# Ledger of designs, part 28: VH-VL binders against q86i44

Target 1, 197 residues: q86i44
Amino acid sequence: MSGQNILKCKKCQLEITNKIITNHNSDTFHEQCFVCKLCSTPISDPYFTDKETGDFYCAKCEVIRNDQSKPLRESLGFCSLCYKYFRQNEDILTIDLERYHIGCLKCTICKKGINNEKYYREKMTSKLSNYCCEDCFEKVDKCNGCNSMTLGQTLLAMGKNYHANCFKCFKCSEIIKPNSPYSINKQTNTPSCQKCN
Key: E = the ipSAE of ESMFold2; O = the ipSAE of OpenDDE; V2 = 0.75 times the mean of E and O plus 0.25 times the DockQ between their complexes.

## First folded at step 16 (VH-VL; framework fv_guselkumab)

Design y1 (at its last look DockQ between E and O 0.02; V2 from the best seeds 0.00; counts 0 for: pae O 12.8 > 2, off the site)
Fold by OpenDDE, look of step 16:
Structure y1 (fold): chain C 197 residues (1-197), chain A 125 residues (1-125), chain B 111 residues (1-111)
Amino acid sequence: as target 1 above (197 residues)
Amino acid sequence: EVQLVQSGAEVKKPGESLKISCKGSGYSFTSYWIGWVRQMPGKGLEWMGIIYPGDSDTRYSPSFQGQVTISADKSISTAYLQWSSLKASDTAMYYCARHPRYEVITKFGTYFDYWGQGTLVTVSS
Amino acid sequence: QSVLTQPPSVSGAPGQRVTISCTGSSSNIGRGYDVHWYQQLPGTAPKLLIYGNSNRPSGVPDRFSGSKSGTSASLAITGLQSEDEADYYCQSYDDYLSGWVFGGGTKLTVL
């Protein structure tokens, strides 16, 4: 690492002199070059690359592009996670009217693909869920507030895990937000918000 | 050779302002993120924030947001950490550290490969 | 108090194998974020020891190794040497705190 090499954008092939974007393949791009061709939004996962032009497409715009194959889309549909069309006779997982390729939806803990077998989910406020396979379910820590499975955003406090909305003041029952000050009753091992301590 | 050299130790009183520096050399300063890490006496490491000197894009830890200001002068390959009003609780060792990749910060892979020698800040009445 | 929990201290005799655990949760290690390790010798700045769960930077001996499973990570040191006496920190990212987080640190004593 003693020498600095000139980095070039894989998209425009020009030198990168400002902020560098690196994709999963370790290709480097200008920030302005790593955007969706249709909507010009900065690219985030999942995204797609046109194999012929090298243009990038966000997930939303990729679906739009695929509408050109309307008959296929209507007949088979596409995965709600990777947005690729299903193949004929492909096994799929259906959850809450959303369909997934087998393996696209993964266990939050072990990253094994969720299949049509038993699975568990943690509901989030954004209607998104984290999923847990049957193998990991018994090993998953439970929220000290609600005693349900913790997979998503959890707070470790007093050696225990809490859902974000489950970490509450013991005195007033209001939610203690992340990074908000609180005190701990050492006798009861319960938290109190700043207003109550 | 990649080096981060920090400014010398500071002894201050509560209420005083302070700006400490971190000078990078041996690499393209504008191409790598620089972070600041606090270590209170006898305690662990705490991430404070990070800045991209190329365009001064700055990200703060929620715990340090509004408490400090991180900046950079790319013309002299220097990053800064500053306080408008020091508190006794700000007494700590402060490290600057380089992000190993030139890409934008990623949640999955962000670590620090080179560290400054640290700046000791002592705040006492 | 740290989001990532480490034992406060570990010890071993020269030549032995020691392991330092880093226990997280579903919001950090369990989320799939990488774990990195740092060595801090007494009176010095931290040094990168392991990155990306199990990768060693140049200059780091192969007797240092990292692993990750589930919500936890581990640093293993084989052939313990006196020079390994230091504080060791794990580091990852936490969704709940929206930031990079360090473990509380582990003091390794070579007996």
Scores: ipSAE 0.000, ipTM 0.517, lowest interface PAE 12.8, mean pLDDT 83
Fold by ESMFold2, look of step 16:
Structure y1 (fold): chain C 197 residues (1-197), chain A 125 residues (1-125), chain B 111 residues (1-111)
Amino acid sequence: as target 1 above (197 residues)
Amino acid sequence: EVQLVQSGAEVKKPGESLKISCKGSGYSFTSYWIGWVRQMPGKGLEWMGIIYPGDSDTRYSPSFQGQVTISADKSISTAYLQWSSLKASDTAMYYCARHPRYEVITKFGTYFDYWGQGTLVTVSS
Amino acid sequence: QSVLTQPPSVSGAPGQRVTISCTGSSSNIGRGYDVHWYQQLPGTAPKLLIYGNSNRPSGVPDRFSGSKSGTSASLAITGLQSEDEADYYCQSYDDYLSGWVFGGGTKLTVL
């Protein structure tokens, strides 16, 4: 037996039949759909999406787009999530080495702000994380590879959820990427990549 | 199993350069911060800085900014700590350590979940 | 000077309860940052003992416990055993220093 993930571009919703581009949450895109609207370079983390148009902006262009008219705020730095500069005397939420506006962090599940309250976190990149409030934590899916919570996009494989780097060939331990063929050992219920059968 | 394996002990003279290593295995090396911690003889632990090998985002403790260089080669899953010119006061044990990627029940701040065995650096005449 | 203050040493007999304090300030523990604890056995690397003030990673016995109140944290060890002889460090984050900070360390001697 084998399994195959069917992939659609997150931006345009059309099937991906050629090169597949993935982000930190394992969302999938056409190569031409995952570029910065302003500078046309390929998107890498962190990046921003205009919710109304679906356009992407790289972090540098998002800062330029948001605050070119307010140069005095540059000395205070900017929010690591929205990339808008802080105002004088503004309350700042610090997590690790990142700074945020109060209320900019939101629970992935309920979309309420993660202010000065207890939370659960899945780090995705050096500057990006998914967050889950305490009330929603019990509803979060768990990765079937590592048994840790999955707050971002999951791979659905063998009818179960996995982190992008947790769905591995049983024989060689190499990650089985989306759209890659694999086989299932029925006796052990374990996946094998195409090379290992 | 997660392992951080550091390069062997070093004996150097003041003014010499040095680059020590920390090889990570058993996990996705590019997806976790790696930090460096100094322990001077008979003293406590001091955070020096960290790097995210996935994008090379590197941050230093103010006490160590400009004193050392932290780098990584993700192709061989290895982080580095290096000095351009050692001083006798650099004599210490140096540890690499990893931050967790998944934080359950936390309220700001993070910790080091796995540590390397340490590299003893001795700088003397 | 260490921003988190620990007693330099504590001692106890086997079976006793000992407590190690970690005193910070409004820029670290008092800001709401979590406190973590590490055990360093003689001649070995530090090992995570307590995270998020009071949580034990797998493999750490339940006789180790942590708590936090105000600007201070505490590590308690019950049923003291000879293998508990080690150095213990608290760790948190400090806004002013913009980084992770360790306590000065406490040497635990089992009599």
Scores: ipSAE 0.197, ipTM 0.643, lowest interface PAE 4.3, mean pLDDT 82
ESMFold2 (binder alone), look of step 16: mean pLDDT 91; pTM 0.936

Design y2 (at its last look DockQ between E and O 0.05; V2 from the best seeds 0.00; counts 0 for: pae E 14.2 > 2, placed apart)
Fold by OpenDDE, look of step 16:
Structure y2 (fold): chain C 197 residues (1-197), chain A 125 residues (1-125), chain B 111 residues (1-111)
Amino acid sequence: as target 1 above (197 residues)
Amino acid sequence: EVQLVQSGAEVKKPGESLKISCKGSGYSFTSYWIGWVRQMPGKGLEWMGIIYPGDSDTRYSPSFQGQVTISADKSISTAYLQWSSLKASDTAMYYCARHPRYEVITGFGTYFDYWGQGTLVTVSS
Amino acid sequence: QSVLTQPPSVSGAPGQRVTISCTGSSSNIGRGYDVHWYQQLPGTAPKLLIYGNSNRPSGVPDRFSGSKSGTSASLAITGLQSEDEADYYCQSYDDYLSGYVFGGGTKLTVL
């Protein structure tokens, strides 16, 4: 009797028959079960689990959940990366007026801790910036659009990496959004948006 | 400590060219945008443009596009603002300021956290 | 005319609470862009006072606070002190202008 190993959702304990979400602990969830309790957004790292209820919280909502007193938040603050409050007299790293626990902010490439002395930051239009240490900087691929380093999410087009906002129509310079149709000029190897084709 | 040090005051005549400088120290110069802000005498602040010294990506205010040139030399951690031909109306205080993030899409981080001391430019016949 | 509208002047006595308004539109504050505040003491460069609507940089006293609602933002100063006499500017981003925008500035006088 080939016991079909029924995959069960760790959250609801029901069988998973559709898309399976697996976390870093190899726990399996329904897609609809692995969502933030407050905002119902699909969970991504970092996330937090309530030990009593088992509910999941995204980083943003975790901050809200823990912000029970304005005075406490103003006095101690929280890490911009892990979103945990600082302890009294805890050593913190400050970059761009944002505070981090020591060890939280890491090089995207080698995962070593970033310090205030020598680091590179990816030119992003996202609140979550990626950082690179000096040792890894020369090894990082560059965006074909802006020639700056690519550390985070990139678009691969024509065999080259682009920041999302750097993939632009050669003719009108408009940003070509991910999954939007575009044409490639075979002679110049440049993209053109649908409007310009 | 993060510091932006600007070049000294300038007295020029109309038609003359000018290049003023802003040197950054105490941080990774190539990892932050540098903006230029104009303040005419007795007036408010006006954003002129920003540059990312790491790759020299430059963005201008529409009001200043074509009127000035912003550049940077990352080897000496210096940003520049220059005019090809000054006008009397260019008389103003000019500030450089560090811009941590260019996140106009999300609306976050679009502030200037450290400022230079300013460069006074006087253009008179 | 500045895209963001501020009162040209406000005044208060020491120890009082004063507020400076910053009125925008649907293309800037109303679009959801953050509002930042700068303090410019007489004869000095601007200094960042508030970032991200309500955050204080290190060294800024807690008597300074920022808020945003709808198309407007506000800077509140409690326990007004003589050293608070300065010009205050709000700043945001505007979609229409595709650029950073400042308020016209408010001169705060401590009476």
Scores: ipSAE 0.010, ipTM 0.524, lowest interface PAE 10.4, mean pLDDT 83
Fold by ESMFold2, look of step 16:
Structure y2 (fold): chain C 197 residues (1-197), chain A 125 residues (1-125), chain B 111 residues (1-111)
Amino acid sequence: as target 1 above (197 residues)
Amino acid sequence: EVQLVQSGAEVKKPGESLKISCKGSGYSFTSYWIGWVRQMPGKGLEWMGIIYPGDSDTRYSPSFQGQVTISADKSISTAYLQWSSLKASDTAMYYCARHPRYEVITGFGTYFDYWGQGTLVTVSS
Amino acid sequence: QSVLTQPPSVSGAPGQRVTISCTGSSSNIGRGYDVHWYQQLPGTAPKLLIYGNSNRPSGVPDRFSGSKSGTSASLAITGLQSEDEADYYCQSYDDYLSGYVFGGGTKLTVL
């Protein structure tokens, strides 16, 4: 009934009659008005505002538009962590098609920069990995499923460490997620999921 | 034992659609990239693109962007390569290959540790 | 021409040493990217032979070795055997293509 709360978009000053987007300051926007000026992605924290135009920029595009190395932008690309452009003849770490400055990646354990040296990786997702320098690798626990290192969060099962995707039912090979029920065959020391029990 | 088993040979006409498959077994399918590689008759290997089945992150070689679709169905541990309209120039052997998960990396780069047996696609008028 | 250049063929007699070159540029091997090698026996899929420039996976005999220097890499085969007759491909990463690149392939003939 009551229309006493007429909402106006902070960006365009027009009434909002559809989906309302609210930022951390309780400002309200049209969905299409609260997007990055350069890439059109929806704005989330952190974001930047150009005081002169009122345009919004995501963290990636803010670095891109302010990078003083702009003349080299199209020929060399930029670091996937800091978004600064690469210099000519710079050493570049490439991991799963992502490119990084030497030293921008850090060892998960000691926080020392990963340089053009021997290092180890624990892949968490397509876009997220943990890294380990050689010195720390000698001290890290191994997954009892695949015998590879465990750097991030692990599953403790049957008194041993596993990657989340490496603790599997012996009978059907489906993963047994954290805190999911399972049975143990004591003679073979093998787990079975609830469905196979 | 890690295995990549591809679908059988295909004989098609120009303009037809096609979807070939690559089924992974013996490892955590959602935790490794699957790549597709073309080998034209009597020619070398060409990287087409890759997919991470865990979140469907898909990346294409510039030469193949817009030419094919790479997808995966993680519920059956299967990756796919698909054409909406085949051309005679698509006649080739197509391989899927796995990108290793945890490795010693020195000097940069990545490699394919396990390969499927290949799928021969023949497109003729 | 492929981004990575290999000789189209090499040959050797049994017991001899052969080398296969893989020549790149500053945007790939010269940027410091690793070089990997694959063996493709006639009528079969490629198989990983050397990774990370010089590492052998399990089951690859030590008569296969790899090296990298500058913008180029090399695969060496000593004690050449008839079963080594195959196509060999190098592979790396290229900044401008933002992706994997293979060499054109080298057919090894054992005389």
Scores: ipSAE 0.000, ipTM 0.472, lowest interface PAE 14.2, mean pLDDT 80
ESMFold2 (binder alone), look of step 16: mean pLDDT 91; pTM 0.940

Design y3 (at its last fold request DockQ between E and O 0.01; V2 from the best seeds 0.00; counts 0 for: pae O 8.2 > 2, off the site)
Fold by OpenDDE, fold request of step 23:
Structure y3 (fold): chain C 197 residues (1-197), chain A 125 residues (1-125), chain B 111 residues (1-111)
Amino acid sequence: as target 1 above (197 residues)
Amino acid sequence: EVQLVQSGAEVKKPGESLKISCKGSGYSFTSYWIGWVRQMPGKGLEWMGIIYPGDSDTRYSPSFQGQVTISADKSISTAYLQWSSLKASDTAMYYCARHPRYEVIEKFGVYFDYWGQGTLVTVSS
Amino acid sequence: QSVLTQPPSVSGAPGQRVTISCTGSSSNIGRGYDVHWYQQLPGTAPKLLIYGNSNRPSGVPDRFSGSKSGTSASLAITGLQSEDEADYYCQSYDDYLSGYVFGGGTKLTVL
């Protein structure tokens, strides 16, 4: 096979000259390399892959493995967002005593994973918090009322964005509901509720 | 800390059998290939073979196929290299070395990241 | 005799830059297999110096660098120090031999 492209085994990186086994990911293996980690049986569907080690497990052994690993998984805990258990020695993000997989929390703006402590949070009542990465923070519109970032539901008034609860009457400080009538002071460009106008 | 600790030096006569060992620690022994490398006196490195302790899959260099036997006991995280009948030409330093994981292989190719201290085998009449 | 060819020896003065070549063929380096480098100090076991053509393991100073092009690879050592005196081996994989292959080794002498 001199000068020809050859297939390499994903497990051992050696040339495959005999039977080629192809897995679900289109990776190629020697027949003897694509075996269950526990029982050494050739892998057949369905099979499972350990994402940490890359080892393969047959269906029977996977059940055993899962049962055996349950105490460890429980001890490691799970992500507060996706509720999947953490892996051993997995790098995790901790926010307000809650733990998350790296990348599980995503920036509301760019959709990239939050991977470090450099983030901004918009707290919303009765809803999940929106997060913004450091890179996007400066680009995010700010509420004209509270000057915090606007990631969730906002209202546009007088050409400016407001949190719903931040749009208030300039005179009485009462919240002006999105569909409620209000007047605008032309000099100050401030809103006044119907009671105050 | 990843460590490979090999058995002590051996002095043998031609025709004798020998089995030397390499014990791994500080990592999942069954998840990494272990290789053996020969270095004859004053010479370079020669790959002999590798074994996957998890399933005892073994691959040999063509030059060493049938000349030696590589094995492993995963229960004690130990790999072995053995001869049924030693020759004077088997006099050399023998190293065990760890083969990287599949993810690393995919990205960086096949290399040996950790090495044992070596076992000197002397075969003389 | 080695599949990968290295110069038997190189030398340099402290502070100088030295390079060690590793010449392969179409069945190994030219095939696209990565090249790795090992340092073997006198009386010691080999140590991984460079992996994946140009990557340094933890603890390896940035004075050591690797490169690959075509059928050859090169190890460069800048700011040569006395402790760099050692044997250096390149390693790759060869399709023809169906196995891992080492260079013949290069003895680096620091003058």
Scores: ipSAE 0.013, ipTM 0.534, lowest interface PAE 8.2, mean pLDDT 86
Fold by ESMFold2, look of step 16:
Structure y3 (fold): chain C 197 residues (1-197), chain A 125 residues (1-125), chain B 111 residues (1-111)
Amino acid sequence: as target 1 above (197 residues)
Amino acid sequence: EVQLVQSGAEVKKPGESLKISCKGSGYSFTSYWIGWVRQMPGKGLEWMGIIYPGDSDTRYSPSFQGQVTISADKSISTAYLQWSSLKASDTAMYYCARHPRYEVIEKFGVYFDYWGQGTLVTVSS
Amino acid sequence: QSVLTQPPSVSGAPGQRVTISCTGSSSNIGRGYDVHWYQQLPGTAPKLLIYGNSNRPSGVPDRFSGSKSGTSASLAITGLQSEDEADYYCQSYDDYLSGYVFGGGTKLTVL
């Protein structure tokens, strides 16, 4: 009776020949098998398992599963921000591949619902963005590196605002981190990191 | 002037790997989603996936998930579409195409405002 | 085939008006998703023609117009010219396919 080093996916019971995903219990899975059933996001803690189907759900999608109106509204889809199902005859806002309730997206500055024909956003992560209505957009600071709005964290350098990732050495293009020393070419008003001094 | 310039035509055998490219110029490459569209000979257009080069956020059409890899190198303003093992059925014209600027949203849904010239991939048995 | 149905071909004489339909369902156009249109001249890449149902990008002639109603959309071309001979595709989003969808395309023949 010899041991074999054959790993099987706990979700589908088939051999894992590619990338191996491991949970906190040392169970092993295919990359495609350890994802949320509703949003296809890779599973991380906390997560939930449907005991009858073996499907996994991330914490946000578990809210959707527990929606008391689910039997009535399931065919209408759900909001990508609050994960509640849409109601019949409800207006929806579609951005890229995401759908939202009107008013679930709010301007970061004035907190009013984003239902204007035109508005602005700043990408924070694959799942999150900050939003800014047109009126507030005219008032917000802009990054002096990319000229996009700065609703999140900013870096003050050379007397100007920058996104943390937009203040770069002129010579090597590496990001000059906050509180890192740098030199300034006064004639061109360009920064250089210490290594390129 | 916004341009998307794709790599040249390829003739390959089944089982070979391939990586084709799409170089963007005349705009802030990292501020726009860029996508890939397949057109099989004599057929229509099929969306394959998109990538946001600013952070490499990548999303695939379910029809193409696991069959191709989309990537980008923002230092040279270039997006890529690659296969690890080509099939004869991969013979097609492949276009890269750009979404409108991510920062600016209007209530029109999402469309492709600029297209590359296409890359013809021929996989002959 | 495609979830957005277009006639395979339409034709018209120079100076005439033609329309190209794009018929969807409740999971795409009928859900309220916008429709966009692309022109593909022979041997070239697609080019954006109409976005957001009815908006023309800069450089697209006024003789091209779009509309949407219910589960379908329409592209109208007036004052037909020989240079309009091309394939035309509509595009929207579909909930069941979880992605962008194109119509099957319509070959416009002038004459």
Scores: ipSAE 0.365, ipTM 0.667, lowest interface PAE 2.5, mean pLDDT 84
ESMFold2 (binder alone), look of step 16: mean pLDDT 91; pTM 0.935
OpenDDE, look of step 16: ipSAE 0.000; ipTM 0.502
ESMFold2, fold request of step 23: ipSAE 0.011, 0.103, 0.038; ipTM 0.554, 0.588, 0.587
ESMFold2 (binder alone), fold request of step 23: mean pLDDT 92, 92, 92; pTM 0.941, 0.942, 0.942
OpenDDE, fold request of step 23: ipSAE 0.006, 0.000; ipTM 0.518, 0.509

Design y4 (at its last look DockQ between E and O 0.01; V2 from the best seeds 0.00; counts 0 for: pae O 12.7 > 2, off the site)
Fold by ESMFold2, look of step 16:
Structure y4 (fold): chain C 197 residues (1-197), chain A 125 residues (1-125), chain B 111 residues (1-111)
Amino acid sequence: as target 1 above (197 residues)
Amino acid sequence: EVQLVQSGAEVKKPGESLKISCKGSGYSFTSYWIGWVRQMPGKGLEWMGYIYPGDSDTRYSPSFQGQVTISADKSISTAYLQWSSLKASDTAMYYCARHPRYEVITKFGTYFDYWGQGTLVTVSS
Amino acid sequence: QSVLTQPPSVSGAPGQRVTISCTGSSSNIGRGYDVHWYQQLPGTAPKLLIYGNSNRPSGVPDRFSGSKSGTSASLAITGLQSEDEADYYCQSYDDYLSGYVFGGGTKLTVL
């Protein structure tokens, strides 16, 4: 960090005591203050400045920023279930980078639409989840393998409820599919797939 | 006991390839998203992307798309982060981290409930 | 230094209350996305501290609390202890970046 004179950062108005960054207008900045507002990477040419805020944007993020000022249809995108465009000022539900209209998701038990209220998720695959509204959560059974709620199809095994992917061979840890044959070690009360005896 | 155990530190030269690993244990590895997070020296945390090992569905942060490859081998409960040609700017600590499977949803994003110990990657001549 | 802005450092004496801010924008916290917090002790991986704005995982002391309002969030630590010396990160989601975003981190020093 160096400087011949006491200088102030044009962005934050505080003294610069470390490395001095200078733009094309000879304005001076802290190293950390001459960065992209969106991604925080150091600014280099070409870069863009918001005229009213003074914020800086790198070329990559300016493409993103400029695209977001285009018609709302293009910048807001689609619901991942109904594929209709989001409207301006509409509440958007985001789950695992997927976006949904409020109410497009349904409670697995009562089939009512999910809204801004609290609800519960059972994730099954990268693309599939089961949902449960708060009222139905109070009534739902739990998986004997993981003690989490069972919302989708349940497997009844050894007199207990399980998620389909929570009933596994004790010896090899492979999932024992519904209706697949398995053995029970009565002393340990553990299941074994047909390969493991 | 949920554990994410990462491969050891790496010292590499620019242009070399590298594949680091994250082994999950104590849970159903195929049923949880595993993410990768970079921490450059003296800097904060940056989300890179994640994978669902059950079906290999892989998603990248726009800032890292095309920069790295995320993969998994579910038969050994292991996720990977890979570079085809390392740069000095890839010098960083890399963490794997898990997203929850069962959660109370407020519709508004998710978090990382378990983290690996980190893998330090040093790229220098 | 990131989309979510945190003070670079804060300090407090043992037993004191400190707060750490996390300031975002209308594309992240202001859109209604939750804020989560992580503690990174020196030489260790981050650990989940607060999720869903204000919830504590099992094993996190009740002297840690979180809140969110408008475009910002706050982590409060009461009864400050020497073992609280760490880096603290907030995390949310940003619509324009189409991904998860972390704050720049705050170094907490216990005097």
Scores: ipSAE 0.148, ipTM 0.590, lowest interface PAE 5.0, mean pLDDT 81
Fold by OpenDDE, look of step 16:
Structure y4 (fold): chain C 197 residues (1-197), chain A 125 residues (1-125), chain B 111 residues (1-111)
Amino acid sequence: as target 1 above (197 residues)
Amino acid sequence: EVQLVQSGAEVKKPGESLKISCKGSGYSFTSYWIGWVRQMPGKGLEWMGYIYPGDSDTRYSPSFQGQVTISADKSISTAYLQWSSLKASDTAMYYCARHPRYEVITKFGTYFDYWGQGTLVTVSS
Amino acid sequence: QSVLTQPPSVSGAPGQRVTISCTGSSSNIGRGYDVHWYQQLPGTAPKLLIYGNSNRPSGVPDRFSGSKSGTSASLAITGLQSEDEADYYCQSYDDYLSGYVFGGGTKLTVL
């Protein structure tokens, strides 16, 4: 793999092995990565990018997202996922000081709404995390690096799934970037980066 | 059934050479590390080194580097431990043991799951 | 002299609970390497007793248990039996030595 120009997804930083989506800036994405954060629809022009999170929004959802600045937000608040305002006396789910409509937050696996405290969360680098209901938890593969759920984009190495930031050199503990060369210790089945080989 | 069968007891004099063997059966010999462990009389276990018969990758404990040679013949599923010149201090029980690969990096480090019966080596004048 | 430190001996009466400690350092147990345990009956080869800190191979009774915390590990034997009289060794891997390491061994006497 040394010296090969591998196309990587700008969003998840993993190699693109299937269909490549290219935007106006010549950035490349997985098809599943170039979707609206709110409605999960494949992105088409015009679209908007959150500069802080890197998330994409279709034109329709961008309008909804922008409404979060309305004065009503101060009184009732809005859902952190769909950005719609809460209704008076509406039941909401609160997770880590973020509020959600009941049913807006869904299990990544079965798409069932998260409605109670019986859920699991995948730690993501983005502000939004992936969630898993109790029923699906046992069916979800775990990251070999951190032993937490792998619900989002992961890399496969040595027959195991890893979060991108969890694939680390055994010797120096630095993250081995996707598609970067590494060696395998045959006894411990651990990776070593090129510098530590 | 996984088995490691070692060669018989040896009585040698200082300065003599020796090669003892460990034959594996009941599993893919080339897929597992074979290690050697020394146990001096009345003492504990000491890892000496191991070999991967599949490609003959061999590694030694620093304490045994240059003191012994570990080799394997995968055609007959046999690992070897040899001395070019024995010393009285080499008197010990020597075990071969199988090392499985470890699959999880967060809980890394392998173990010895099967052991040979041991080869007693006595070196005396 | 062993990289992993064990008490030289422990004893207990039949039916009692005994524990054998294995103390390492930041370069082995503290590094996150698993600890394994072996039982060596008198005049026999070592046998794998515990692997991966707390797992029992087939045939090992549940009265044997292992644990690890920080830089140390422990083997616990409940319901001590006469046949448990043996030497017990912990084993791990050490980064500094780039090799596998054993404890000094613990002789368990059943009174």
Scores: ipSAE 0.000, ipTM 0.511, lowest interface PAE 12.7, mean pLDDT 83
ESMFold2 (binder alone), look of step 16: mean pLDDT 91; pTM 0.928

